# Ledger of designs, part 31: VH-VL binders against C2 domain-containing protein 3 (C2CD3)

Target 1, 169 residues: C2 domain-containing protein 3 (C2CD3), of Homo sapiens (Human) (q4ac94r1171to1339)
Amino acid sequence: SSGLLDVGLRYRRSPRTAEGVLAARTVSISVQIIRACGLQAAAKALAEREPALQFSATVGVNASVTTHLSFLPQGEQRRTHPVACSFCPEFSHHVEFTCNLVTQHCSGEACFLAELLEFAEVIFAVYHENTKSASDIISIESCKEYLLGVVKVPTKELLIKRSGITGWY
Key: E = the ipSAE of ESMFold2; O = the ipSAE of ESMFold2 at other seeds; V2 = 0.75 times the mean of E and O plus 0.25 times the DockQ between their complexes.

## First folded at step 13 (VH-VL; framework fv_ficlatuzumab)

Design s3 (from q6 with heavy chain H59N Q65K; at its last look DockQ between E and O 0.03; V2 from the best seeds 0.00; counts 0 for: pae E 14.6 > 2, placed apart)
Fold by ESMFold2 at other seeds, fold request of step 15:
Structure s3 (fold): chain C 169 residues (1-169), chain A 122 residues (1-122), chain B 107 residues (1-107)
Amino acid sequence: as target 1 above (169 residues)
Amino acid sequence: QVQLVQPGAEVKKPGTSVKLSCKASGYTFTNYAMHWVRQAPGQGLEWIGGIYPSGGYTNYNQKFKGRATLTVDKSTSTAYMELSSLRSEDTAVYYCARGGSYRGESRAFDIWGQGTLLTVSS
Amino acid sequence: DIVMTQSPDSLAMSLGERVTLNCKASQSISSYVSWYQQKPGQSPKLLIYDASSLQSGVPDRFSGSGSATDFTLTISSVQAEDVADYHCQQYYSYPWTFGQGTKLEIK
């Protein structure tokens, strides 16, 4: 019915260098966007309000996924390349968010990373992207995208689980 | 129309500080990250750090060990980079560069200033 | 830190020849690579982002390819105006790092 997204989150220390003590205080939040499935139901639901999506809802969507760590600025978000014409795309995409143990919220407040992870989420947004065809305007290109769904995965378990977080959401 | 304007040159003595400016025009200053990159004579490019003007969020290359400080003045659309405890190896051209759109996924540096030549000598 | 290694360090090409520049990352960085052209005495100019996407206003003789660790910038038919240093950069994880550059000359 509804779509699902297969992801993995891992907490990992950055390599220490002899030149910097602060460099030894950094960690990485690694995010894997593995695949999605069941996107047809979401596409059909959206097509009820968006006639331009009727064809894609029948044959397959051009899916891409944005990844945002909730306490970082929006500009730190990352996006997969689109996977064409599928309701079950394989992304196999990796994203890394490098954080200091003493870090900043996107509002500018300094705080410990552990404090942020207690309430933070990794936010995944799944989009369909149309391709431009038969355009009147040569120098201007437009790519219309449509939000298919949003998945939020809490990060607090990274404070406890050594192996990370993985699964379908 | 999009432009980053930097002063042409600065000369400083070792042990002092410098505050370099970068004035942005032709775009919404708060929608893009601002980065600083330097290039020593005959050498490659080295990333110093970046700042998101709207919230003041910063990222630094730890190589500078807290010597670099990035700030912005949103009212004048100006970014600043202060480098303290200057040494002769800090002699380089210092660029500001626009990157990381809040609305986009790419953080490539699509607009660069002309650079400020900093010379550190006694 | 992720090390970006460019090859060759320099090359000289005849006008109209195909040029291939290489950039290798010390770990997998997905496709978070950009390429810059820097002409003598000038600031860098973005050519390619996300490994293969051509920046607006860049001639279509430039193209990029690669993923994970191995990336390539190709100039299909070199012009006199292409004399420059070329830099690759990763933006997969902080700190951002650049390759040492490749100097291209025409002869």
Scores: ipSAE 0.597, ipTM 0.827, lowest interface PAE 1.6, mean pLDDT 84
Fold by ESMFold2, fold request of step 15:
Structure s3 (fold): chain C 169 residues (1-169), chain A 122 residues (1-122), chain B 107 residues (1-107)
Amino acid sequence: as target 1 above (169 residues)
Amino acid sequence: QVQLVQPGAEVKKPGTSVKLSCKASGYTFTNYAMHWVRQAPGQGLEWIGGIYPSGGYTNYNQKFKGRATLTVDKSTSTAYMELSSLRSEDTAVYYCARGGSYRGESRAFDIWGQGTLLTVSS
Amino acid sequence: DIVMTQSPDSLAMSLGERVTLNCKASQSISSYVSWYQQKPGQSPKLLIYDASSLQSGVPDRFSGSGSATDFTLTISSVQAEDVADYHCQQYYSYPWTFGQGTKLEIK
């Protein structure tokens, strides 16, 4: 209703050491944030909620996307650079989350990665970034980001699909 | 004023352990990750690991796994790095550095301690 | 591990010249690169984060650019106070790694 986000998720194993000792076995969860579309309704809704913003919902938003893996600390989240003045921004952004096969939950509890992936999500948040420009030098308005929407993609299919998960959400 | 305070120097013998401290002030300690970076004489910077103080979540450079242990004391806003089985090659300046915010800001190291010179010699 | 390779290893510049320092990653790292200045006997100081964003309090003669594998730090008009080692660092994937550094001198 408010728009769609085109993403891809894939994981990659690290091989065991030649010694056969399990010193550290890691995987990476690669996240692609490809593009978004249909942000017109979200932009309009934001303009109605935050009239102090100085942007036009008819010309586009300054979109950026954060991504976070639900069992990692919030500080591990990643962010795209903003794409200015678009309702269909192209990000073409790649992110990697590094995990051990026996991982540490953000609370410190040790768990197997497969158990975490069964119930985990990759969370995407799409923002409008209120960017201060040179033409606003005399303005006292603060720079801030405003949430346009949230997408959550379950990770459980990564246990099954070697090619990963791709598509619009 | 935001700062990270470290002891100036430590001297240790090979085979022993050291626990280096880094006291944070001027910001909310639990809102930022703390990282440890070392610089041996004539070498570049090398990341050892990082810790999120709020939950104790750690990441280590595998090069130091089994020898390095990161901890925090939230009540004193102090981060610690313990390095065991010391070798002469561990002689270096050890920095603590504040990482990115938990709110998804960049994780670049925006605040650095002045470093502790660890000398490992017999 | 992602290897960050800096070039040149060192250089000497005249005051007011434009300086370009290079950093190449062994794989794509998006824009997860920071640049640090380290003056002799001092700890590193953050200059640039996210490849191109200027840290607060850093003079605007410093700028960063690049994406994927090739990154640059530019000093538009070098000053005497810019004598330092410059390090790039990736935070795309653990372990986080630094380049070997570039030493800048004034001639």
Scores: ipSAE 0.601, ipTM 0.823, lowest interface PAE 1.6, mean pLDDT 83
ESMFold2, look of step 13: ipSAE 0.468; ipTM 0.805
ESMFold2 (binder alone), look of step 13: mean pLDDT 92; pTM 0.950
ESMFold2 at other seeds, look of step 13: ipSAE 0.554; ipTM 0.814
ESMFold2, look of step 14: ipSAE 0.474; ipTM 0.789
ESMFold2 (binder alone), look of step 14: mean pLDDT 92; pTM 0.946
ESMFold2 at other seeds, look of step 14: ipSAE 0.590; ipTM 0.807
ESMFold2, fold request of step 15: ipSAE 0.157, 0.594; ipTM 0.692, 0.814
ESMFold2 (binder alone), fold request of step 15: mean pLDDT 92, 92, 92; pTM 0.947, 0.948, 0.947
ESMFold2 at other seeds, fold request of step 15: ipSAE 0.183, 0.577; ipTM 0.697, 0.823
ESMFold2, look of step 16: ipSAE 0.000; ipTM 0.475
ESMFold2 (binder alone), look of step 16: mean pLDDT 92; pTM 0.949
ESMFold2 at other seeds, look of step 16: ipSAE 0.577; ipTM 0.828

Design s4 (from q6 with heavy chain Y57F; at its last look DockQ between E and O 0.50; V2 from the best seeds 0.00; counts 0 for: pae E 9.1 > 2)
Fold by ESMFold2, look of step 13:
Structure s4 (fold): chain C 169 residues (1-169), chain A 122 residues (1-122), chain B 107 residues (1-107)
Amino acid sequence: as target 1 above (169 residues)
Amino acid sequence: QVQLVQPGAEVKKPGTSVKLSCKASGYTFTNYAMHWVRQAPGQGLEWIGGIYPSGGFTHYNQKFQGRATLTVDKSTSTAYMELSSLRSEDTAVYYCARGGSYRGESRAFDIWGQGTLLTVSS
Amino acid sequence: DIVMTQSPDSLAMSLGERVTLNCKASQSISSYVSWYQQKPGQSPKLLIYDASSLQSGVPDRFSGSGSATDFTLTISSVQAEDVADYHCQQYYSYPWTFGQGTKLEIK
């Protein structure tokens, strides 16, 4: 239960086409991942299980954040670039999820998004990522990463709050 | 007790359509996605598509886009899959399976129906 | 589409032996893999989700491991009732895809 993540969520209409017609039944959910803090406690707790992380738990983690909407496949997740050597990283990252959420039997795009948002969550996962030397990059295709924490933010308030959802979690 | 109940068999002629049913019970129908998976005789499993019952949103394997139609009846907690322009190679067991929860639970298929054997022959 | 490749295609084991089944993804899929058991004439049954999490009601002799592209289902001491086809499946991105299956028999 250590650490906090500062995020913003907003509902956004999709742009119209060049012909002035609203793009077919698309709606965007804008997610801002602003910053985190208090990651040292999470890193220390993880280092008890992962001794190789003890140095990072002392000096700073290379934090990145994944974002996923609970009603989308996991592969639709997005990821920030890592912020090196910090327990209070500033990400200032924007993610936009564009969906076609209407069917033949519904009167508008917001109708289906509203139904999904009543029960959905935005899932944030905070990772520490290894930093590779230049010589290691040619030999390794994937990075070792360590999960520092997971934050789930219910989306139902997007239906009520016109300015969106913001705050620390 | 959570379960998905399907009819045992359907027989159809090529060129026709079939609408297969899947009756859910023992859970809140609108809180979980419903998926359809088929298995031809002696073959592996093939995902057809999924539907989110609350809003009726669908995702299809592109292979079936235009032939498969997923729907639900929320009042009876029943999911349907209609497959049109049937061919002999559509002969398979068709399963419904409960999948992704709106509450962020795992997307794995944790409950399966017993399957409906669809036979497409003259 | 993400291709899931299982190995071996089939195997026969003596009762009580340790069984290892492999599944390889054509792309990194993190840990979003499930394993299903399908006994002859039955529908699939979920054993493992998220690569290593044991589904409720599944015997402890089943376990899963792996990440990224290489995944393993292990049966620590195979029993007669474990005769089945075993399927891996990714739920990382659409379309969701299954491996071709591994058939497990008892000698």
Scores: ipSAE 0.007, ipTM 0.570, lowest interface PAE 9.1, mean pLDDT 80
Fold by ESMFold2 at other seeds, look of step 13:
Structure s4 (fold): chain C 169 residues (1-169), chain A 122 residues (1-122), chain B 107 residues (1-107)
Amino acid sequence: as target 1 above (169 residues)
Amino acid sequence: QVQLVQPGAEVKKPGTSVKLSCKASGYTFTNYAMHWVRQAPGQGLEWIGGIYPSGGFTHYNQKFQGRATLTVDKSTSTAYMELSSLRSEDTAVYYCARGGSYRGESRAFDIWGQGTLLTVSS
Amino acid sequence: DIVMTQSPDSLAMSLGERVTLNCKASQSISSYVSWYQQKPGQSPKLLIYDASSLQSGVPDRFSGSGSATDFTLTISSVQAEDVADYHCQQYYSYPWTFGQGTKLEIK
């Protein structure tokens, strides 16, 4: 089976009085990452070529989710706290992206927003963070993370209805 | 064939402004970001900013915030970059470059204009 | 700002040799690096994106690798037409920044 991610998308804009040829508007895109499920199948599939995941694929993964808007650089992504040892983690995470929009036609502000939302996506990536399981303190430096799946949600749904979860790839 | 066409040269006095053009053809103009990059003679490349023609979203290198203004004319598939308060160190070749789509699957600059040489001389 | 540092600054190679160019980021940028070739008097041309993906129409002798902070561009068998400046660029966070460039010449 595939994994699923339960998310919510919403936007809000504040009107501004435009001067001159260009107008600036602020738009807030609210993203909620509620929970995931079905992560065991993804973890087991990955463990077939990543031996370090064998234990986690049996007992539970330490899941976290990154969120990125397709028209923002990857460095603007946000990440949930990790949820330890679960194949159906509850994140209950909320993030808000605030964007300034520039429009060439003040009367066409809604047109610019609709065009942006029609083609853009919100991209979620679900990771397992493999905490060092060594019982010794000799010299442990880092943890490694593993990509369990990616979910892409078109923002055009904000013009019609709330977005849904598309599942694991 | 996808191409970006820019005028070859502009000459300006310090303290004035310039508006550089970049005409796109061979693709749907509103599906991709347009970026501006400059290169002073014998120097490296410097990103000025980018605009998504659909949606009006812009980002600027803070170095140019307040001096550079990116706009588009969707009816002519033309991007513009206006740079104000010109100084001699603004002398450079200015490129337009096509960036990532609204889908965000790549942000690399896959198509470049031929560049406009801006000379700022007193 | 993320600083991209390229090495070497310049390099002279014989035809057919393997060339390795380096690019180091001042912080982790995952794999969000592109490489450009700029021949004398021309605009840059995209070679590699996402650290290792070959752009359409670019010869197979070009390849890219690396992650996090250390990235390389490799030319498996350098040709005369490869004389150019090579730039790396990060698109992980704004402002987007380029390395200072590496000049490749043929002996």
Scores: ipSAE 0.146, ipTM 0.680, lowest interface PAE 5.8, mean pLDDT 81
ESMFold2 (binder alone), look of step 13: mean pLDDT 92; pTM 0.949

Design s5 (from q6 with heavy chain G104Y; at its last look DockQ between E and O 0.18; V2 from the best seeds 0.00; counts 0 for: pae O 12.7 > 2, placed apart)
Fold by ESMFold2 at other seeds, look of step 13:
Structure s5 (fold): chain C 169 residues (1-169), chain A 122 residues (1-122), chain B 107 residues (1-107)
Amino acid sequence: as target 1 above (169 residues)
Amino acid sequence: QVQLVQPGAEVKKPGTSVKLSCKASGYTFTNYAMHWVRQAPGQGLEWIGGIYPSGGYTHYNQKFQGRATLTVDKSTSTAYMELSSLRSEDTAVYYCARGGSYRYESRAFDIWGQGTLLTVSS
Amino acid sequence: DIVMTQSPDSLAMSLGERVTLNCKASQSISSYVSWYQQKPGQSPKLLIYDASSLQSGVPDRFSGSGSATDFTLTISSVQAEDVADYHCQQYYSYPWTFGQGTKLEIK
């Protein structure tokens, strides 16, 4: 019924920067959002309650995906650029979530992240965004987006798989 | 019987520190975030910070960064909030509140302690 | 910081009347809003989470609505036990912030 999302997750260290002295206090989770498919069924179901979506449910949605780690604040979510008019969008998007570590652990980030990853999830939300004419808008009030679906990927397998997690969800 | 138990009152002098406790019972302590919120007399609620007991991961309201320290003791299911360099304007009721589970999306505070009245006066 | 502005600051209502309380965020926060009831001398109690989801054990006369920046708590028929302060809170981004509160009294 509902669509699928092709993603990959990998644990990695943040590259050293001008603040290289603090790099040991930074740990990152790399997230790839590759593509989705089967979005028409979700769009049609939503259009039954949202008449403004009936056209998009027939011809294609303007899909974008937000990504959030369950142990980070919601405001740290990341968002893909929208892919217009498709039920099987290709995003090819990469995001990196860096934890703001206060204290180093004895085994470094792996010990701390292992405790969080045991119960954590990466949460993907797929939206449709209605397009608008910028030249016709006097205010920003006409913007709307619609939630097509949510995918949650448990992170606990990152504790075991050195190369990370990939696949359809 | 999920509950958070706090001492009723603490009295401190300016310039000192206090360490407030919050004893959790009736649920798996390490599955939920613990937050601290204060309310000065006749005022609104102010979030101080939160801690994830499983890994000790913390977030602080920047207004309290450097003065507030959140810790947990997993063996006793107890959360602590230490506030240093106390001032008279720190007089308030300090609540602990259970946040969302790591496995749930909601971050709402569904269980609150009864609060500890901290009085800071000479 | 995201500022949550509640209105009105206070109101007095007759028993059985419909009450609407408003909460406005200084930026879009999707639906990551909760509402709390705080009776005199008590700690806050969760009523609504995720803007519109009713917490278990809360009477059906309470409901929440809104998204993005404008949120509403509605009491369909006010009862005497509803005398309290009501707070909205956002959990979209740190720091978590509360509105200043609305005091509801019965006339």
Scores: ipSAE 0.005, ipTM 0.505, lowest interface PAE 12.7, mean pLDDT 80
Fold by ESMFold2, look of step 13:
Structure s5 (fold): chain C 169 residues (1-169), chain A 122 residues (1-122), chain B 107 residues (1-107)
Amino acid sequence: as target 1 above (169 residues)
Amino acid sequence: QVQLVQPGAEVKKPGTSVKLSCKASGYTFTNYAMHWVRQAPGQGLEWIGGIYPSGGYTHYNQKFQGRATLTVDKSTSTAYMELSSLRSEDTAVYYCARGGSYRYESRAFDIWGQGTLLTVSS
Amino acid sequence: DIVMTQSPDSLAMSLGERVTLNCKASQSISSYVSWYQQKPGQSPKLLIYDASSLQSGVPDRFSGSGSATDFTLTISSVQAEDVADYHCQQYYSYPWTFGQGTKLEIK
C-alpha cells in the first residue's frame, strides 16, 4: 500500500556512577511519530474490501499510530490520539520506552544490550478509526479499527548511529 | 486455510528431551507471533513462551526458563519447542497457538494447533 | 505474576438461560483480556479479545465486558453446544497467565 510515516528513534543509556555494581542501568528508546502522508491510496485500497470506509477514503481518515517494541509485552504498546479527517496527518507525538536492567557487572551489559537490540524492531501500525456514536447502530463497526499500513524499523542501527534514526518509512 | 499442524503424540523417558513441532500454513509465518501452551490432564492452561519468527525474539515463562527453547524454521514455516530434563509432571497436551501484539484483527491466540500429547513415564 | 481468578469454578444452567462468568485480575490490566472456549477433547477457541471484542465467527450470544481488574463473559441464551470449559487470559504483562477455568454444564 502507499503512504509514508515520518519518525525518529533515539537510544539513550543512563549515566554511570563510579561504583560500577551499583550503577543504575537504563535503556531508553525515544520514539517520535511526526507525521504521515499519502494515506488516501491505502484507504481507497482498503475500501474496496470494506464498504464502511468508502466515505473516509474520499474525504479523509481518522489516523492513529500504535508503537510496539518487539521485546516488550503487548500491553506496553502506545497509541497516538487520532488526527481527524486527513490523508496527511501531523501527529507530533513522542513516546519513551524504558527498560531497567538489573546487573551484577556494569561493563558486562554492553554485549547483552547489543544482542537484545540486534534482533528487536520498533513496529508502527497506522490505523483508521471510525467516528463513534453511543447511539449509532454501527457501534460494532465503530469499535473496529482498520489497518492502513505497518512500518518496522530495526533497533540495531541505534547501536551504530550516534544521532539516532530519522526519516520517512 | 490458516492451519497449525502438530504431531498427535510423543512418549519419552524422564531425564530426556523432546522437540515438538508446529507447522503453519495459509498465512505469512513471519507476520505473527507463535506461542506454546500446555495443559496437564484435568488441569488448566499454562503459557510456556512465545517467539516472533521475523526477529527470533523470545519470551519465556520463568517456570520453564532454562528447560524450554523456542525456535523457528522460516523456510518451512515451522515452529519448535524443545523441553529438556523431562519429568513425569511434564505429561500434558502441548499446543502451539498463533497470536501476538500489534495485529489488527486480534491481540489474542486466534488459531490453535490440535495439540501434541507428551507422555513422560518410565 | 498476574493471577487471573475465575468464578464460579463450575456452573449448571438450563437451556436458554443467561450465563455470566467472571474473571478477576490481581492487578489492573486495562482491557488486555481474552476469553476461550474449550469443548471436551478439543483445543481452545478464541471467543472475545480486548475484553469486549467478538472474534469473527463466534455467535453473537457471546459478549464480554469489564476493564482494569473485573471482567465478565456473558452468554445471553445458553445452548446445548455451549457445554465447555471457559478460560480467561491476560496479555498485559509477562508471563501470560490464564484463569483456572469455569466448567459450564446443562442441567
Scores: ipSAE 0.006, ipTM 0.509, lowest interface PAE 12.2, mean pLDDT 79
ESMFold2 (binder alone), look of step 13: mean pLDDT 92; pTM 0.949

Design s6 (from q6 with heavy chain G99E; at its last look DockQ between E and O 0.56; V2 from the best seeds 0.00; counts 0 for: pae O 5.5 > 2)
Fold by ESMFold2 at other seeds, look of step 13:
Structure s6 (fold): chain C 169 residues (1-169), chain A 122 residues (1-122), chain B 107 residues (1-107)
Amino acid sequence: as target 1 above (169 residues)
Amino acid sequence: QVQLVQPGAEVKKPGTSVKLSCKASGYTFTNYAMHWVRQAPGQGLEWIGGIYPSGGYTHYNQKFQGRATLTVDKSTSTAYMELSSLRSEDTAVYYCAREGSYRGESRAFDIWGQGTLLTVSS
Amino acid sequence: DIVMTQSPDSLAMSLGERVTLNCKASQSISSYVSWYQQKPGQSPKLLIYDASSLQSGVPDRFSGSGSATDFTLTISSVQAEDVADYHCQQYYSYPWTFGQGTKLEIK
């Protein structure tokens, strides 16, 4: 691929109360966006069609990453702040998605969670944010972001990996 | 063929509850979210909530939270919407509608049931 | 909640005329807009998704455009079977919301 994204995925059920009651009907999916690399190739490929990217493809991109769960609306996505002028940015960013699950007709949450994780994906989109200069502040020129790449990470391995999923994608 | 089948009508008294059904056929039920939308006489469309059958994930329009409950029966490919504490302003046609996909495909409602007319009157 | 405002509320057209229906969102919703046709006594039918993509089986005289907050549905040459209410809907964030509708009639 044109670049890699280093991420971690974990899930956590709502904590039990001090009185030892059963876990609530909520699940949290924790997403770590650690770093990316190899973004220059993606930036150069895109610059062939987008002249505004030619400088950034040479010196470094202002990368940011959006994170979205496949079963949530796009508007629920989360976004890192951009890391300026790098082809190997470090984000060290954590997001947590809390999901309510129905547990009717099952013995505990494991059945519903297994079905959800089997079909779900975490979707990462890596963007370049073109920084405005002082001389470009006019009504016709606006700040624009450019999609460098998309990474989809299936959540199904969380069914067997108690400490979560981590690695490069 | 892909279709969503709903009963034609329900009549209820105020203060009671109703459980509306939506039978899906012609596709893999657990791969698509199911939504409920109502239309009062002479009014527009109003989203009630949605459910993903495989994981049981639900989300409700806050207007209906506490009164509406969405469930599914995967063995019969049937979605249900229960509405409690009925009042006359709940009189409407209630549609079930299939969302295209959770997996990054279109989230538009691509298949609709024919609707159930719920009448709430004494 | 994201408010979807349609205009006009009602429109009467002659056969063969070009029709433009508008839908405005109260905030940016990217391209996450769908359009539905609802004929009298029937359930809604999907015409357009993702602002501009034509649903399978829909005649190509229907088209959609727009992004961010301003969206349009266009019928290039209106026909008698196009008499219906037309609804826009956003699926950018919950709660999912519809516009109030536009009623299209033939003169």
Scores: ipSAE 0.180, ipTM 0.701, lowest interface PAE 5.5, mean pLDDT 82
Fold by ESMFold2, look of step 13:
Structure s6 (fold): chain C 169 residues (1-169), chain A 122 residues (1-122), chain B 107 residues (1-107)
Amino acid sequence: as target 1 above (169 residues)
Amino acid sequence: QVQLVQPGAEVKKPGTSVKLSCKASGYTFTNYAMHWVRQAPGQGLEWIGGIYPSGGYTHYNQKFQGRATLTVDKSTSTAYMELSSLRSEDTAVYYCAREGSYRGESRAFDIWGQGTLLTVSS
Amino acid sequence: DIVMTQSPDSLAMSLGERVTLNCKASQSISSYVSWYQQKPGQSPKLLIYDASSLQSGVPDRFSGSGSATDFTLTISSVQAEDVADYHCQQYYSYPWTFGQGTKLEIK
């Protein structure tokens, strides 16, 4: 509600076969982070509690986006390069997450994939990197980033949408 | 009444296997991941692995990979951990623990079973 | 593996004193840290998640702070029922790891 992200999601299965062993399958989830808009409202709200953001909230933020999957640890996340001084940045960023899907005791791979995608979501976090304050103030705040918003997109529609999921969130 | 119920004790000989159970109640079992953590007597906590009942996706601490197997029975809301090739060093209390936020920011363990004491004695 | 190092190993405090327990990660883990209280013969109980968020039902004398590598658990006014082992845990990357624990006692 603080702004919108324009993203795309797709997946594919790439069977992995090793001679002399049972085949293991991989699931690749492709994420595109295209652009954002409406970041000024989020920046202004945050600036009410964080004085270091006052200038950026009026002129533009240095936005970057992290992406991760809900069933992977946060340390597996990926990040775009920052886009300077904008409330409507264009990222045009692509990331691919690869997961090896090895069958449980007696369950089929199709069952695991369907249940996994119904369970999972892609989580986007939008940050501001405050480089302008860093040059003016020697403090811990001069080296840190600020969270502008979080967007979560369920992956369950990938089970029925052959072309993937795209749009504003 | 959200709770995880485990049997109190198991005694096994080295070289054998054990299958420990954890019965969940008071919540939708398939909406939360289940983890297994052990604690040797007088020592700290050690994560063994976790399972997402929806999809059966598992991940293990490499220390236990090849010996530990996590499974679930969704019809009985029960999680299982099988540990093979038991050694005396596997003597510990084994806890099941629920991840507190399904798809959430917090992956902390908000509900714990009371633990099963596994004794491996030669 | 990310090593979580707690300090001190143990301490004894008087009732009503402010207690600060420390946990240091071997690499930056953002804020993905939880704290657990474990009383003798009992299973752990979640106190703090995401470094500073208080779990429902936990007294507000408990608080957490820190980011990146250095984290603290604070008890603003220690009570007799706070005698326990305290564990920190990271959930930033696999394998998930715990600190060795800090034992809190009353003098």
Scores: ipSAE 0.225, ipTM 0.708, lowest interface PAE 5.1, mean pLDDT 82
ESMFold2 (binder alone), look of step 13: mean pLDDT 92; pTM 0.949

